# VH-VL binders against Probable pyruvoyl-dependent arginine decarboxylase (pdaD): the designs that were tried, part 9

Target 1, 139 residues: Probable pyruvoyl-dependent arginine decarboxylase (pdaD), of Prosthecochloris aestuarii (b4s6j7)
Amino acid sequence: SIFPPQCERISVEEGLKSLSPGEITFAVMARNSTNEHGRLIASSIGVALPADESVYGYLSEHHPYGQTEEQSGEYAEDLAATMLATTLGIEFDPNKDWDEREGIYKMSGKIINSFNITQSAEGQNGLWTTVIACAVLLP

## First folded at step 1 (VH-VL)

Design z08 (framework fv_zilovertamab)
Fold by ESMFold2-Fast, scan of step 1:
Structure z08 (fold): chain C 139 residues (1-139), chain A 119 residues (1-119), chain B 107 residues (1-107)
Amino acid sequence: as target 1 above (139 residues)
Amino acid sequence: QVQLQESGPGLVKPSQTLSLTCTVSGYTFTKYYIHWVRQAPGQGLEWMGIINPSGDSTSYAQKFKDRLTISKDTSKNQVVLTMTNMDPVDTATYYCATRLLPSGYFDYWGHGTLVTVSS
Amino acid sequence: DIVMTQTPLSLPVTPGEPASISCRASQSVSSYLAWYQQKPGQAPRLLIYDASKRATGIPPRFSGSGYGTDFTLTINNIESEDAAYYFCQQYSNWPRTFGEGTKVEIK
């Protein structure tokens, strides 16, 4: 698995649900969807929180809103890190706390690693993506 | 936690230009897509347009296309709605609304600002 | 544009009764439908997204159902504080479109 062991239990089929009570892991997932005519229409973003909470949203990426597969992964990672920091009461600023050399977030002396798997497909109104991301607090 | 605050003039005369500002604060504000939605008194909600996080891409509902501009001042964390040739039928409460990514539903809304168009 | 039609437009209810509001789309929106509550002088508040998922902080008496073109918001054991306008919104297509709204009034 490309994800750390803490992230291995993320369920794509059930969406992004809590992995178990007390875990400090967020998972973010975006998934392509089709309408009743088989056309791609949208991607969804979901977040699983520690303590059995799940949050979901839908993302449609089309021109002129324009996002690349790489940008979709980046936004999913930012969302996962933001939700984890919020849940833990850690102050987070993506401009201040992202370390591009190491590919990690450093929040007030704490380190959050984020990982993603992203795939994209083009449809009638632009780009639809499937992305799953996981954020974990280290150490 | 994200907070949105609209500000601008409460009164606009017919044929004048409206300018409203949405100020964004909280986590990851630079990554947000900002939407504008209005509501005429006693009426439903009407989506107007969207601007991306970097401020270089916009989309508008067809009925507003010829007179609506949405722009971003990233240094101030502000999104500006500009609409020309105001008419009394444009009297409404104007909201900015957002979600971290370009999505359809809005989990964060500003408080709204009432704009009255009257001579 | 996808047209969203809500019924009824006005719904008087007695506390403790269930209330149901219907929303119909002019074409399929799959499950890309949200419900909002709006009280006088306030911004809309997200209740339900993805047709059936409750937003954070929303009481379990609120539930949503439906797929395709027909959707329902249900408020079980309605309370006096639930008197408000309720709007559905589709996010399958651009532009995003809303229903006309339903006014829930407590008798």
Scores: ipSAE 0.000, ipTM 0.518, lowest interface PAE 12.5, mean pLDDT 69

Design z09 (framework fv_zilovertamab)
Fold by ESMFold2-Fast, scan of step 1:
Structure z09 (fold): chain C 139 residues (1-139), chain A 122 residues (1-122), chain B 107 residues (1-107)
Amino acid sequence: as target 1 above (139 residues)
Amino acid sequence: QVQLQESGPGLVKPSQTLSLTCTVSGYTFTSYDIHWVRQAPGQGLEWMGWINPNSGGTSYAQKFKDRLTISKDTSKNQVVLTMTNMDPVDTATYYCARGQKRLQYYFPFDYWGHGTLVTVSS
Amino acid sequence: DIVMTQTPLSLPVTPGEPASISCRASQSVSSYLAWYQQKPGQAPRLLIYGASTRATGIPPRFSGSGYGTDFTLTINNIESEDAAYYFCQQYDNWPLTFGEGTKVEIK
């Protein structure tokens, strides 16, 4: 894998089971990794979104990304990254903070060592798409 | 419905600057990235560079970065390629193409302009 | 830069027969590989993306396979209209790179 060894993978199946089919809701699965002294070294978050096109209209009123012609997977990736950044208290813009050369987010003066999308998957019943984002923190 | 159209001079003299415009219609201009690709007569495809029309962010192939600039005009739904110091070896058909990159994921070129032939000669 | 190598560069095929074109990446591109068709005087047309997913409107005789470094485009029941150049493209890493192209000739 190209992902840092500190990134902990979240169970997509477990997260999907927490959602009620047809609800316009987000399933947020979060996991923190700590070192032997209890210091936080990595965080992961997963987001599941309905695969229904009608959800994009609703989400665009309450979320900055709005509608896309692409499958809901791309929107879920941006949302997962934004939610993870919010959880870590980091100001984040997915269009501006991505470093094309390095394949990581460079946030000068921040606590993040590296940030990446770890995994994505279709939902168990075909109604959801899920994305897992991972951030590795500085010591 | 979705259209991309290149326009600009068909003839350029050596050492002059090339300016090509890609005009898009049939979709939201700021929602997709625009790439420039060229093809010399009888040769393969060569990627030149990319712009995000929403942010204005750009990236260029190393070969072109010293003389290539890609810019946008949101009011006209246009992307402009500017390349300085043209040489006869730059003779090619130039295409703009629509793509998308979000975080780690990129989608290939689903729509292309028709291409514009630029001949560089004295 | 990731180098994309296509074989063969020229492929004469009789109508009704299958044709296969190979594309090799100098390093892994996972499944981030596309195939394009280009007829004389026309812009390229997207055939396959994600190594194996047909683009909208592409007939089922076109199929793609592979992962990592070795990829194949197959045209199962080749028709006269399929005479064209075919290019592979990796879109895993920047800069985006294309293969040299394969000319498919119907004879």
Scores: ipSAE 0.000, ipTM 0.511, lowest interface PAE 14.9, mean pLDDT 71

Design z10 (framework fv_zilovertamab)
Fold by ESMFold2-Fast, scan of step 1:
Structure z10 (fold): chain C 139 residues (1-139), chain A 123 residues (1-123), chain B 107 residues (1-107)
Amino acid sequence: as target 1 above (139 residues)
Amino acid sequence: QVQLQESGPGLVKPSQTLSLTCTVSGYTFTNYYIHWVRQAPGQGLEWMGIINPSGGSTSYAQKFKDRLTISKDTSKNQVVLTMTNMDPVDTATYYCARDFRSGWYPTYGMDVWGHGTLVTVSS
Amino acid sequence: DIVMTQTPLSLPVTPGEPASISCRASQSVSTYLAWYQQKPGQAPRLLIYDASNRATGIPPRFSGSGYGTDFTLTINNIESEDAAYYFCQQYGSWPLTFGEGTKVEIK
């Protein structure tokens, strides 16, 4: 596992249970808006829509309008993994660590920052929306 | 008062193209996704597709992807369903419906429905 | 595609009795489930969204429950005006799918 000990992969069933104070869960990118993990956890932790235009700039560069559903999911997943890795201070290799990019993770720590990425159909071809909900430790 | 109203031909011949218009009123057109759902006589509901009226982005059920196009005309507050190569099995009441939460991320539940328009496909 | 199975398909009920309709998904849809009412000749009407939240204007006798794959719509103290078809719809996975519908008939 490339993730540090405070970042534990859990089942979707466990992610729906009440958390202890200071514990958070996050979903590392659903490949599309229909993925249960992304939608469920984003709604349960009360994640807000991002206001940061730079995130959409990166997605626009790597996720042009008219992409297939699978390609759009791939770009969003790459972005989520890169942002998570950067925040946690780890190095992520998308060619080797693919299986660890999607999932529900439980994280604990004294100081936690949160962010979310939500793709709307307006910026893309509308075949899907991608939800990435993360609450992360400070780097 | 929020309203959705379908309009279009009630009769279509086999192999022809269907064009239905959904006109919305009583809210900001670009704030809610619009769905198309059909119902064959005596049968259940079948989801066809969705459009973001702001950007025009669409998504379709795989069954319809090769012959269905959903588009919008923001100046008229209208969403248009176009389906090619109609067949008698496409005889159904066609509904447009509004996604139930405003914003740029759709929620896929449908809170306001048009009255529906019956399309009969027969020679 | 997620298959939605409704039970029963036909439900005769006497006014004042409770009615319960089951909806089962072939895989988990979390709470992303809606219930609709459709009377003959009319468009569907949203009753419940997110499995248990009543839509605006829906009487409190309608309630929804469930999570994951098993969901229930309950109509407490059913009234004659509640005779209709009832459909569940999942939105946890693409494409959006509906149950076959349950016909509630007042005896």
Scores: ipSAE 0.000, ipTM 0.521, lowest interface PAE 15.1, mean pLDDT 69

## First folded at step 3 (VH-VL)

Design a01 (from m03 with light chain D28G N31K N34A D50A N53T E55Q T56S D92K N93S L94Y; framework fv_benmelstobart)
Fold by ESMFold2-Fast, scan of step 3:
Structure a01 (fold): chain C 139 residues (1-139), chain A 123 residues (1-123), chain B 107 residues (1-107)
Amino acid sequence: as target 1 above (139 residues)
Amino acid sequence: QITLKESGPTLVKPTQTLTLTCTVSGGSISTYYWSWIRQPPGKALEWLGVIYYSGRTDYNAAFMSRLTITKDNSKNQVVLTMNNMDPVDTATYYCARGPYDFWSGYSYGMDVWGQGTLVTVSS
Amino acid sequence: DIQMTQSPSSLSASVGDRVTITCKASQGISKYLAWYQQKPGKAPKLLIYAASTLQSGVPDRFSGSGYGTDFTFTISSLQPEDIATYFCQQYKSYPRTFGQGTKLEIK
């Protein structure tokens, strides 16, 4: 499956299938690398869509939505909400005062879970913290 | 400490609808997964279905055409409805919590069970 | 559906004995297997999940192992209060399925 194993596990447990007709499921990954002093040294965002293998973008050290694990979780959730709106063909203007996550909640789209995973980052010199948000459009 | 208790009719006539309520005390049903399992006298456990914190459900395909699981967060109750009951449906019915904790993202088995309620289907 | 087969269907053992029960899945289920204890007239109690992880409050004489299709449940030193029926359950795929149970008796 194209989704991170964590999202795939939850989707299976909830009976969600990433490629089922009539179901829209997204996984958004916000991955941050920190040194032993907790300073951010790298970040990236990844997205898995039902129609595509993946879409990725690399973010600089100056993350627009935060520098902590909690803020990275919020960022992943906001992106998942934005992707659901985009997939539904909902016109969204990011320059308005609309909270991306609140908008999708009103449209019956929900973030079904978020995970924080910490693992070794290409050796012993840092830690990767991965925040994964799995989102599904509910009828 | 979280406790679960099943309630509903203990006697059901063939072709009638069974409704069982699982009342949860000491914790909220707004998180976790909530399952229904049954056990015919002297036989193995049989999983019926689950409702997630989101309200989404999954059912055993053998029962899907006649089974509905719902929940009411304000009453802290999980409800099983099964149509067209048959004598073969005679069993002890359990509600249980699990297999997931939303906050930790950890998958585990069903860790809290109700005491069970015996439902007999006969005329 | 994934079929779960337990062996043996019943066994008798003495207090202090090492007791082993096995569970076989008809297809790979990774580590997504739980073990339950059920005493007569009572609801099942979760002992082990994720094949080998002890549930909080469960005595350490209980253990589980295995991955994929073959799983083992062990009681290292049987106590009188352990007399019960034990069930394995897979939770990788829907529907969730249980083994037929192993009835454990003291001799």
Scores: ipSAE 0.000, ipTM 0.507, lowest interface PAE 16.3, mean pLDDT 69

Design a02 (from m03 with light chain D28S N31R D50A N53S E55Q T56S; framework fv_benmelstobart)
Fold by ESMFold2-Fast, scan of step 3:
Structure a02 (fold): chain C 139 residues (1-139), chain A 123 residues (1-123), chain B 107 residues (1-107)
Amino acid sequence: as target 1 above (139 residues)
Amino acid sequence: QITLKESGPTLVKPTQTLTLTCTVSGGSISTYYWSWIRQPPGKALEWLGVIYYSGRTDYNAAFMSRLTITKDNSKNQVVLTMNNMDPVDTATYYCARGPYDFWSGYSYGMDVWGQGTLVTVSS
Amino acid sequence: DIQMTQSPSSLSASVGDRVTITCKASQSISRYLNWYQQKPGKAPKLLIYAASSLQSGVPDRFSGSGYGTDFTFTISSLQPEDIATYFCQQYDNLPRTFGQGTKLEIK
């Protein structure tokens, strides 16, 4: 298969101004930092769905509070995997075929890697500075 | 708009098994959690149990020995089975959706309810 | 099991009155408390979640407050359509438990 264009990094302010809910396939907003395992660490993450701002608001409201940086990174990956699966019409039930939490993290990493999410420098004043806009066809 | 409707027998004899079906329209039961609650006439609400999108269940210990909750995603139905019914089990039975935030382990309340079905247990 | 004690059991008030109902948990439940409204012959309706968050579509005359063991539900200006029984519910621990209900009547 021929994959569509790869992910581009844009500033959060520019990305949010340029996107409307009806026009986006998906976008990942990440605060860029890394832990000892090389994963993205975020205090919060949002994944935009086409034409539904309420889901993005829900995710922003319901992130874990007071978690460690590593736990926040794991939460961000799980959340991104669930939202991407929903956007793509894929059934993603982390408990369906997986008894252990480790299965969820492996699946999340696989989906995120498909969208070429990489590390970048932390923005000024700790604000979200990166929006990753992706288009991908699943194998 | 999502709607829930309970169906099943309204009269049950002592020692018999009750089976109630909750049919969900306008949304999928492959997401969220789905609860059963009952209310004896003129009394408080009693939480019976929940089934998660994964098919895992949690039950109120008071009912666990005789209660089973299952779901069929293809039919969009959640089913409650309760064995060995007794007159004190006479109540209106409700199914409800409670948003379960999988990532935080947080429940935010039961935001959509069925109309309820009165089940009378009598000889 | 966490016990929820609700007071008063019944209350009569006039249209326009400020109405307050309280709920006490037998142990700390942080903010993990919901408030429901139930009209005669109808299913309960979620009004407040997480102790103080107003459910979408619910009028802003309804509010909740509290943390730990002591919680309050308030109707700032009672309307005729608010006549119902109100229930609190904790969701900190299984099983989920409800208060006994407060029956609200118009004078």
Scores: ipSAE 0.000, ipTM 0.505, lowest interface PAE 13.9, mean pLDDT 67

Design a04 (from m03 with heavy chain W34V D58K, light chain D92N N93K; framework fv_benmelstobart)
Fold by ESMFold2-Fast, scan of step 3:
Structure a04 (fold): chain C 139 residues (1-139), chain A 123 residues (1-123), chain B 107 residues (1-107)
Amino acid sequence: as target 1 above (139 residues)
Amino acid sequence: QITLKESGPTLVKPTQTLTLTCTVSGGSISTYYVSWIRQPPGKALEWLGVIYYSGRTKYNAAFMSRLTITKDNSKNQVVLTMNNMDPVDTATYYCARGPYDFWSGYSYGMDVWGQGTLVTVSS
Amino acid sequence: DIQMTQSPSSLSASVGDRVTITCKASQDISNYLNWYQQKPGKAPKLLIYDASNLETGVPDRFSGSGYGTDFTFTISSLQPEDIATYFCQQYNKLPRTFGQGTKLEIK
């Protein structure tokens, strides 16, 4: 598979079926993978943002570089990464920590083996841009 | 096969701005990072900066006050701009890619390099 | 910045010799070290990544080892086409830094 085997597959589409972009600025869904002893071994996050002009306004206020459609995708990736780090109990700054120790990130006693992000458009009538991210913890 | 090629002026006067373009063929610059590296004649390699698949940049602190790296995904080009050139900046300039697999998150060494372009800074 | 120091700075060896070059990092870089070969007038070529992994298409006489701060690059049986300058490079922490290079010549 494209995502590592430890990563649970996420779809944010079901959650978006009854919502319009005007009702929310983003939606998040999370899934955790554990071993038979209940230890966390991986976490996946799905994030959805409005795909219309309103997302540029939102991002300009909340993240200055998210001013174009391309930059909105980058912000969605940063948001997914930040939410994923939060789920893992890792202190993570997208502007400082993203490129440190390629393939390995260690903070707050947690170590990640791999960090995977992809972007796609999903949801009703193409109204949403989605990003799915997954982190696999080192053994 | 993915190939990289540097282009731009080979002669620059002191205090002028250098602009070099790295053109990528056979792949998309949205799926890997591109670094700029330079090598003065007969000396070691020196890393200048990188632009990641996301468009995020990181610079060597020694150059960051005068260095900018940008990219245009539609043209498959990465551009290095360096201000206030000095004779000590005379070097062969390389662009090199490192894979950043969107799904695996693994990065390798810089596996594809341009041929390099010699930039001479003199009056 | 992480300083990378190679030893020796230059060496001469005969065809068929075992050649060893070392690289020392000023701080822990785990296994995030590459080795490059550069022939005169050419761009560097990646030989070894992640300290010990041989790049595709590179002859198996080249090998790397090490972890942390001390790394070794070996050519098990030197061939004429191996005459080049070899550089180590860390990518654990920005800025990415290179060793000063080891110039290899045939005597």
Scores: ipSAE 0.006, ipTM 0.505, lowest interface PAE 9.8, mean pLDDT 76

Design a06 (from m03 with heavy chain S107R, light chain D92S R96Y; framework fv_benmelstobart)
Fold by ESMFold2-Fast, scan of step 3:
Structure a06 (fold): chain C 139 residues (1-139), chain A 123 residues (1-123), chain B 107 residues (1-107)
Amino acid sequence: as target 1 above (139 residues)
Amino acid sequence: QITLKESGPTLVKPTQTLTLTCTVSGGSISTYYWSWIRQPPGKALEWLGVIYYSGRTDYNAAFMSRLTITKDNSKNQVVLTMNNMDPVDTATYYCARGPYDFWSGYRYGMDVWGQGTLVTVSS
Amino acid sequence: DIQMTQSPSSLSASVGDRVTITCKASQDISNYLNWYQQKPGKAPKLLIYDASNLETGVPDRFSGSGYGTDFTFTISSLQPEDIATYFCQQYSNLPYTFGQGTKLEIK
């Protein structure tokens, strides 16, 4: 991983506890930026989001790619890649060729696996929180 | 519990197309990633490509112009097709599970392998 | 493409010895490295993933360490069944690439 060892092993609770007020402000901004990228993905696949819903909360429950396990996996990959790219300030285009996006997808999968956040009771909410916290802790 | 077996021709003439089938038993292929790797006699392993559970593929650029990987979830089979075979393509070909999907315990290691099938390319 | 170089290319050791094999990447690959064991005529078997994680069912005498470009694989107490060729593999960048292998034999 490109992240320091402490980022790779941080839990949701530990990540939040480690943030300073300034880093919390940055994490909120990064989360909002991630939500805008999520809206870009939703728009590109024809999904209209309610105004007051978290883009990730809504899409996790009302997954827009269809009903198969393969489509759920595609959605999860795109969601994780969007969260990571946005948090790192990297331009994310869901319509780019796979080979241009592959590094971000691999990195997001590695971070998710390291923290087991997707297996938590918090699900997607826990996942994006950890990704944002980890990125904010980078020097 | 999950086992893989490669099948297809063991002898191929130069310029012909190779088709190998990987049959998976003991589990469904639909939720995993599947790779093809080859090993020329006495040489290192060489990664050829992967097919994701979505059906998307990534190939080693050295082979992408002549390589196709497909899968049929209903038959539990993963298929490798490689065009324009040459004697330097003589190798044992393996199918393997991985790298894993991150939602099911993501890891980039290939944890289950077929027995391999030796393909000899000669006139 | 990222080049993976193993050393030594071959070694002989006695039962009970501590054996170490190294793997060097031509560029930084973080911890994105796996180790495989291949016995003659058999398919490779995953032993270590993500540089240091032991695969389930693999004896705890096997371990891995390292980060960036330098990686080490260790067998703490060599057993007769460990005779094999060992390969490292990076998955930081496509195409995934393997080292040339280290052949391990018992004296």
Scores: ipSAE 0.000, ipTM 0.506, lowest interface PAE 14.9, mean pLDDT 71

Design a07 (framework fv_benmelstobart)
Fold by ESMFold2-Fast, scan of step 3:
Structure a07 (fold): chain C 139 residues (1-139), chain A 124 residues (1-124), chain B 107 residues (1-107)
Amino acid sequence: as target 1 above (139 residues)
Amino acid sequence: QITLKESGPTLVKPTQTLTLTCTVSGGSISTYYWSWIRQPPGKALEWLGVIYYSGRTDYNAAFMSRLTITKDNSKNQVVLTMNNMDPVDTATYYCARGPYDFWSGYKPYGMDVWGQGTLVTVSS
Amino acid sequence: DIQMTQSPSSLSASVGDRVTITCKASQDIRNYLNWYQQKPGKAPKLLIYDASNLETGVPDRFSGSGYGTDFTFTISSLQPEDIATYFCQQYDNLPRTFGQGTKLEIK
């Protein structure tokens, strides 16, 4: 990709307090919910714009009953890609350069995989668990 | 190959301010994050802080009241400033790179390139 | 802060021996643990990242394992050039913290 997003992982406590106006293009935050056996049953992804400290957008993916792991992953990536595209002012359509869309999807997959590998501790179920700060570098 | 070199005073008096410069060669600092770590003689490594590609910083709370990290992308330099030095601050100070490139698949927060270190002695 | 405790603090082993060092975190850090090698008078070198991944250019006699709070670092067949102090380091929470180090010597 010609303008790949640059991202770094930060802790939830430092992430929420360290976001400042104009510093990064956007921040992506996630939380996981688990059942009594520690199995992941839902993930929520939020998007924050540092220039407006009060603005959040949410993307939520549940693992629906009867849906395959493969189908759940594809749906989550599409939703994450849509949220990232909205934040960056990019519109997905079939006639746009596929490289730009593939870049966003690849980034969304990396973000989701980073969040999915991190389950909430029993005492932290439902809390934001991981924050990834991202910026797009203009060529 | 990317190489890092710390430079600055090797002797500091108590209450003075320390300024160390990390000069990076063989690559641009603008796409990575950079940490400062110290090691008192014969003791464990102690993480001081990091500056991200954006210029944002995070510090170890134990030092944040007297520690500042900055960088100058045009000079390819990362700078540590620490106020009110004390003899217990005697240590070898290192700068190090943490990989940050999500597209390259490099994992964040593993410090893969280190400077040689510079010993700073604080005494009267 | 997350406390990292290594054991043993020091050990002596012979060339060709299997050497095992352990690291314990005071709370769950998932797989967010690195291992570094520091030879006398030199800067640390990253050997293992994310608990079990071998850094590029590092010999395959080095390995890591573990998840949560208990981690292991192993040298399958000790070589003379492996004489060093080894440190674990967590990056789950700030500040990033190191173990006290394990000094490895040849007997």
Scores: ipSAE 0.000, ipTM 0.512, lowest interface PAE 13.8, mean pLDDT 71

Design a08 (framework fv_benmelstobart)
Fold by ESMFold2-Fast, scan of step 3:
Structure a08 (fold): chain C 139 residues (1-139), chain A 121 residues (1-121), chain B 107 residues (1-107)
Amino acid sequence: as target 1 above (139 residues)
Amino acid sequence: QITLKESGPTLVKPTQTLTLTCTVSGGSISTYYWSWIRQPPGKALEWLGVIYYSGRTDYNAAFMSRLTITKDNSKNQVVLTMNNMDPVDTATYYCARGPYDFWSGYYFDYWGQGTLVTVSS
Amino acid sequence: DIQMTQSPSSLSASVGDRVTITCKASQGISKYLNWYQQKPGKAPKLLIYAASTLQSGVPDRFSGSGYGTDFTFTISSLQPEDIATYFCQQYDNLPRTFGQGTKLEIK
């Protein structure tokens, strides 16, 4: 079981701060890629721990043909949920712990929506645009 | 039980600054998200901004040039300051508590009673 | 900004009637929609969050449904104390935005 995370949006330049001793701190970083006309063509969301410069994954491609905004969002939520669970060391058991599974999917959905990943690009093309910094206490 | 109460002037002249204080009882403002929402007479609710547990803020872009939200954990108070008031800003102003965390959604589960602020000459 | 449009703007119904209010988002918001009740001169009260989850202490005659852009709020059997204005609110993106409200009156 995980405790509800305490999260806030920060700029990339601020970096991760220690929120409280004993809490697990992580960051979710996002960037958007646009074509020469400013249209969103790809989005990446990564999950990082404070000492880790690696970013986990390319989570979504904004594909204009054959996908609605809702379908693109659902795909991005699924990938983000999987990567967040992996980063936090949470095991999903499909036969139990539905509340924990629902919680992590809601978490990934809020992350996706906070970055507006399926609709527009903010900031410079190809650069990390913003960070959601979180602290969670695992039992 | 948690209660929120707004206080401040009920009459403001055009160009003046409005300062409203939300006093919270029965719970701590060191946790949760705390928002200000207004409602002009007979109109829809309009979200102004939020202050997070950390003291960070987000504002509705329509107001961000003249709006500041702060909090004082020791007094258990959340404060809204809005500059350059105009008659169109006449509204009932509410403070409201958001969720414990960013991920559980952004609903407002406790509201103050609201305070009507009239802006007139 | 995401625009929320409610319909109808007002309605009159009799005690015991089924009342349905709709809310439409200008873009997909998944299930990230709340419903509030506001009685005259009072602050809004949260009834439903995440489109369909009933807030603790709220009577089960209130329900919500929907996903994406189209949402409905239903009172299965109208009671006199339900006379109020009802608002939807999205929390998919900032700024948080509300519908214009639906005023419910008893006839």
Scores: ipSAE 0.000, ipTM 0.530, lowest interface PAE 13.6, mean pLDDT 72

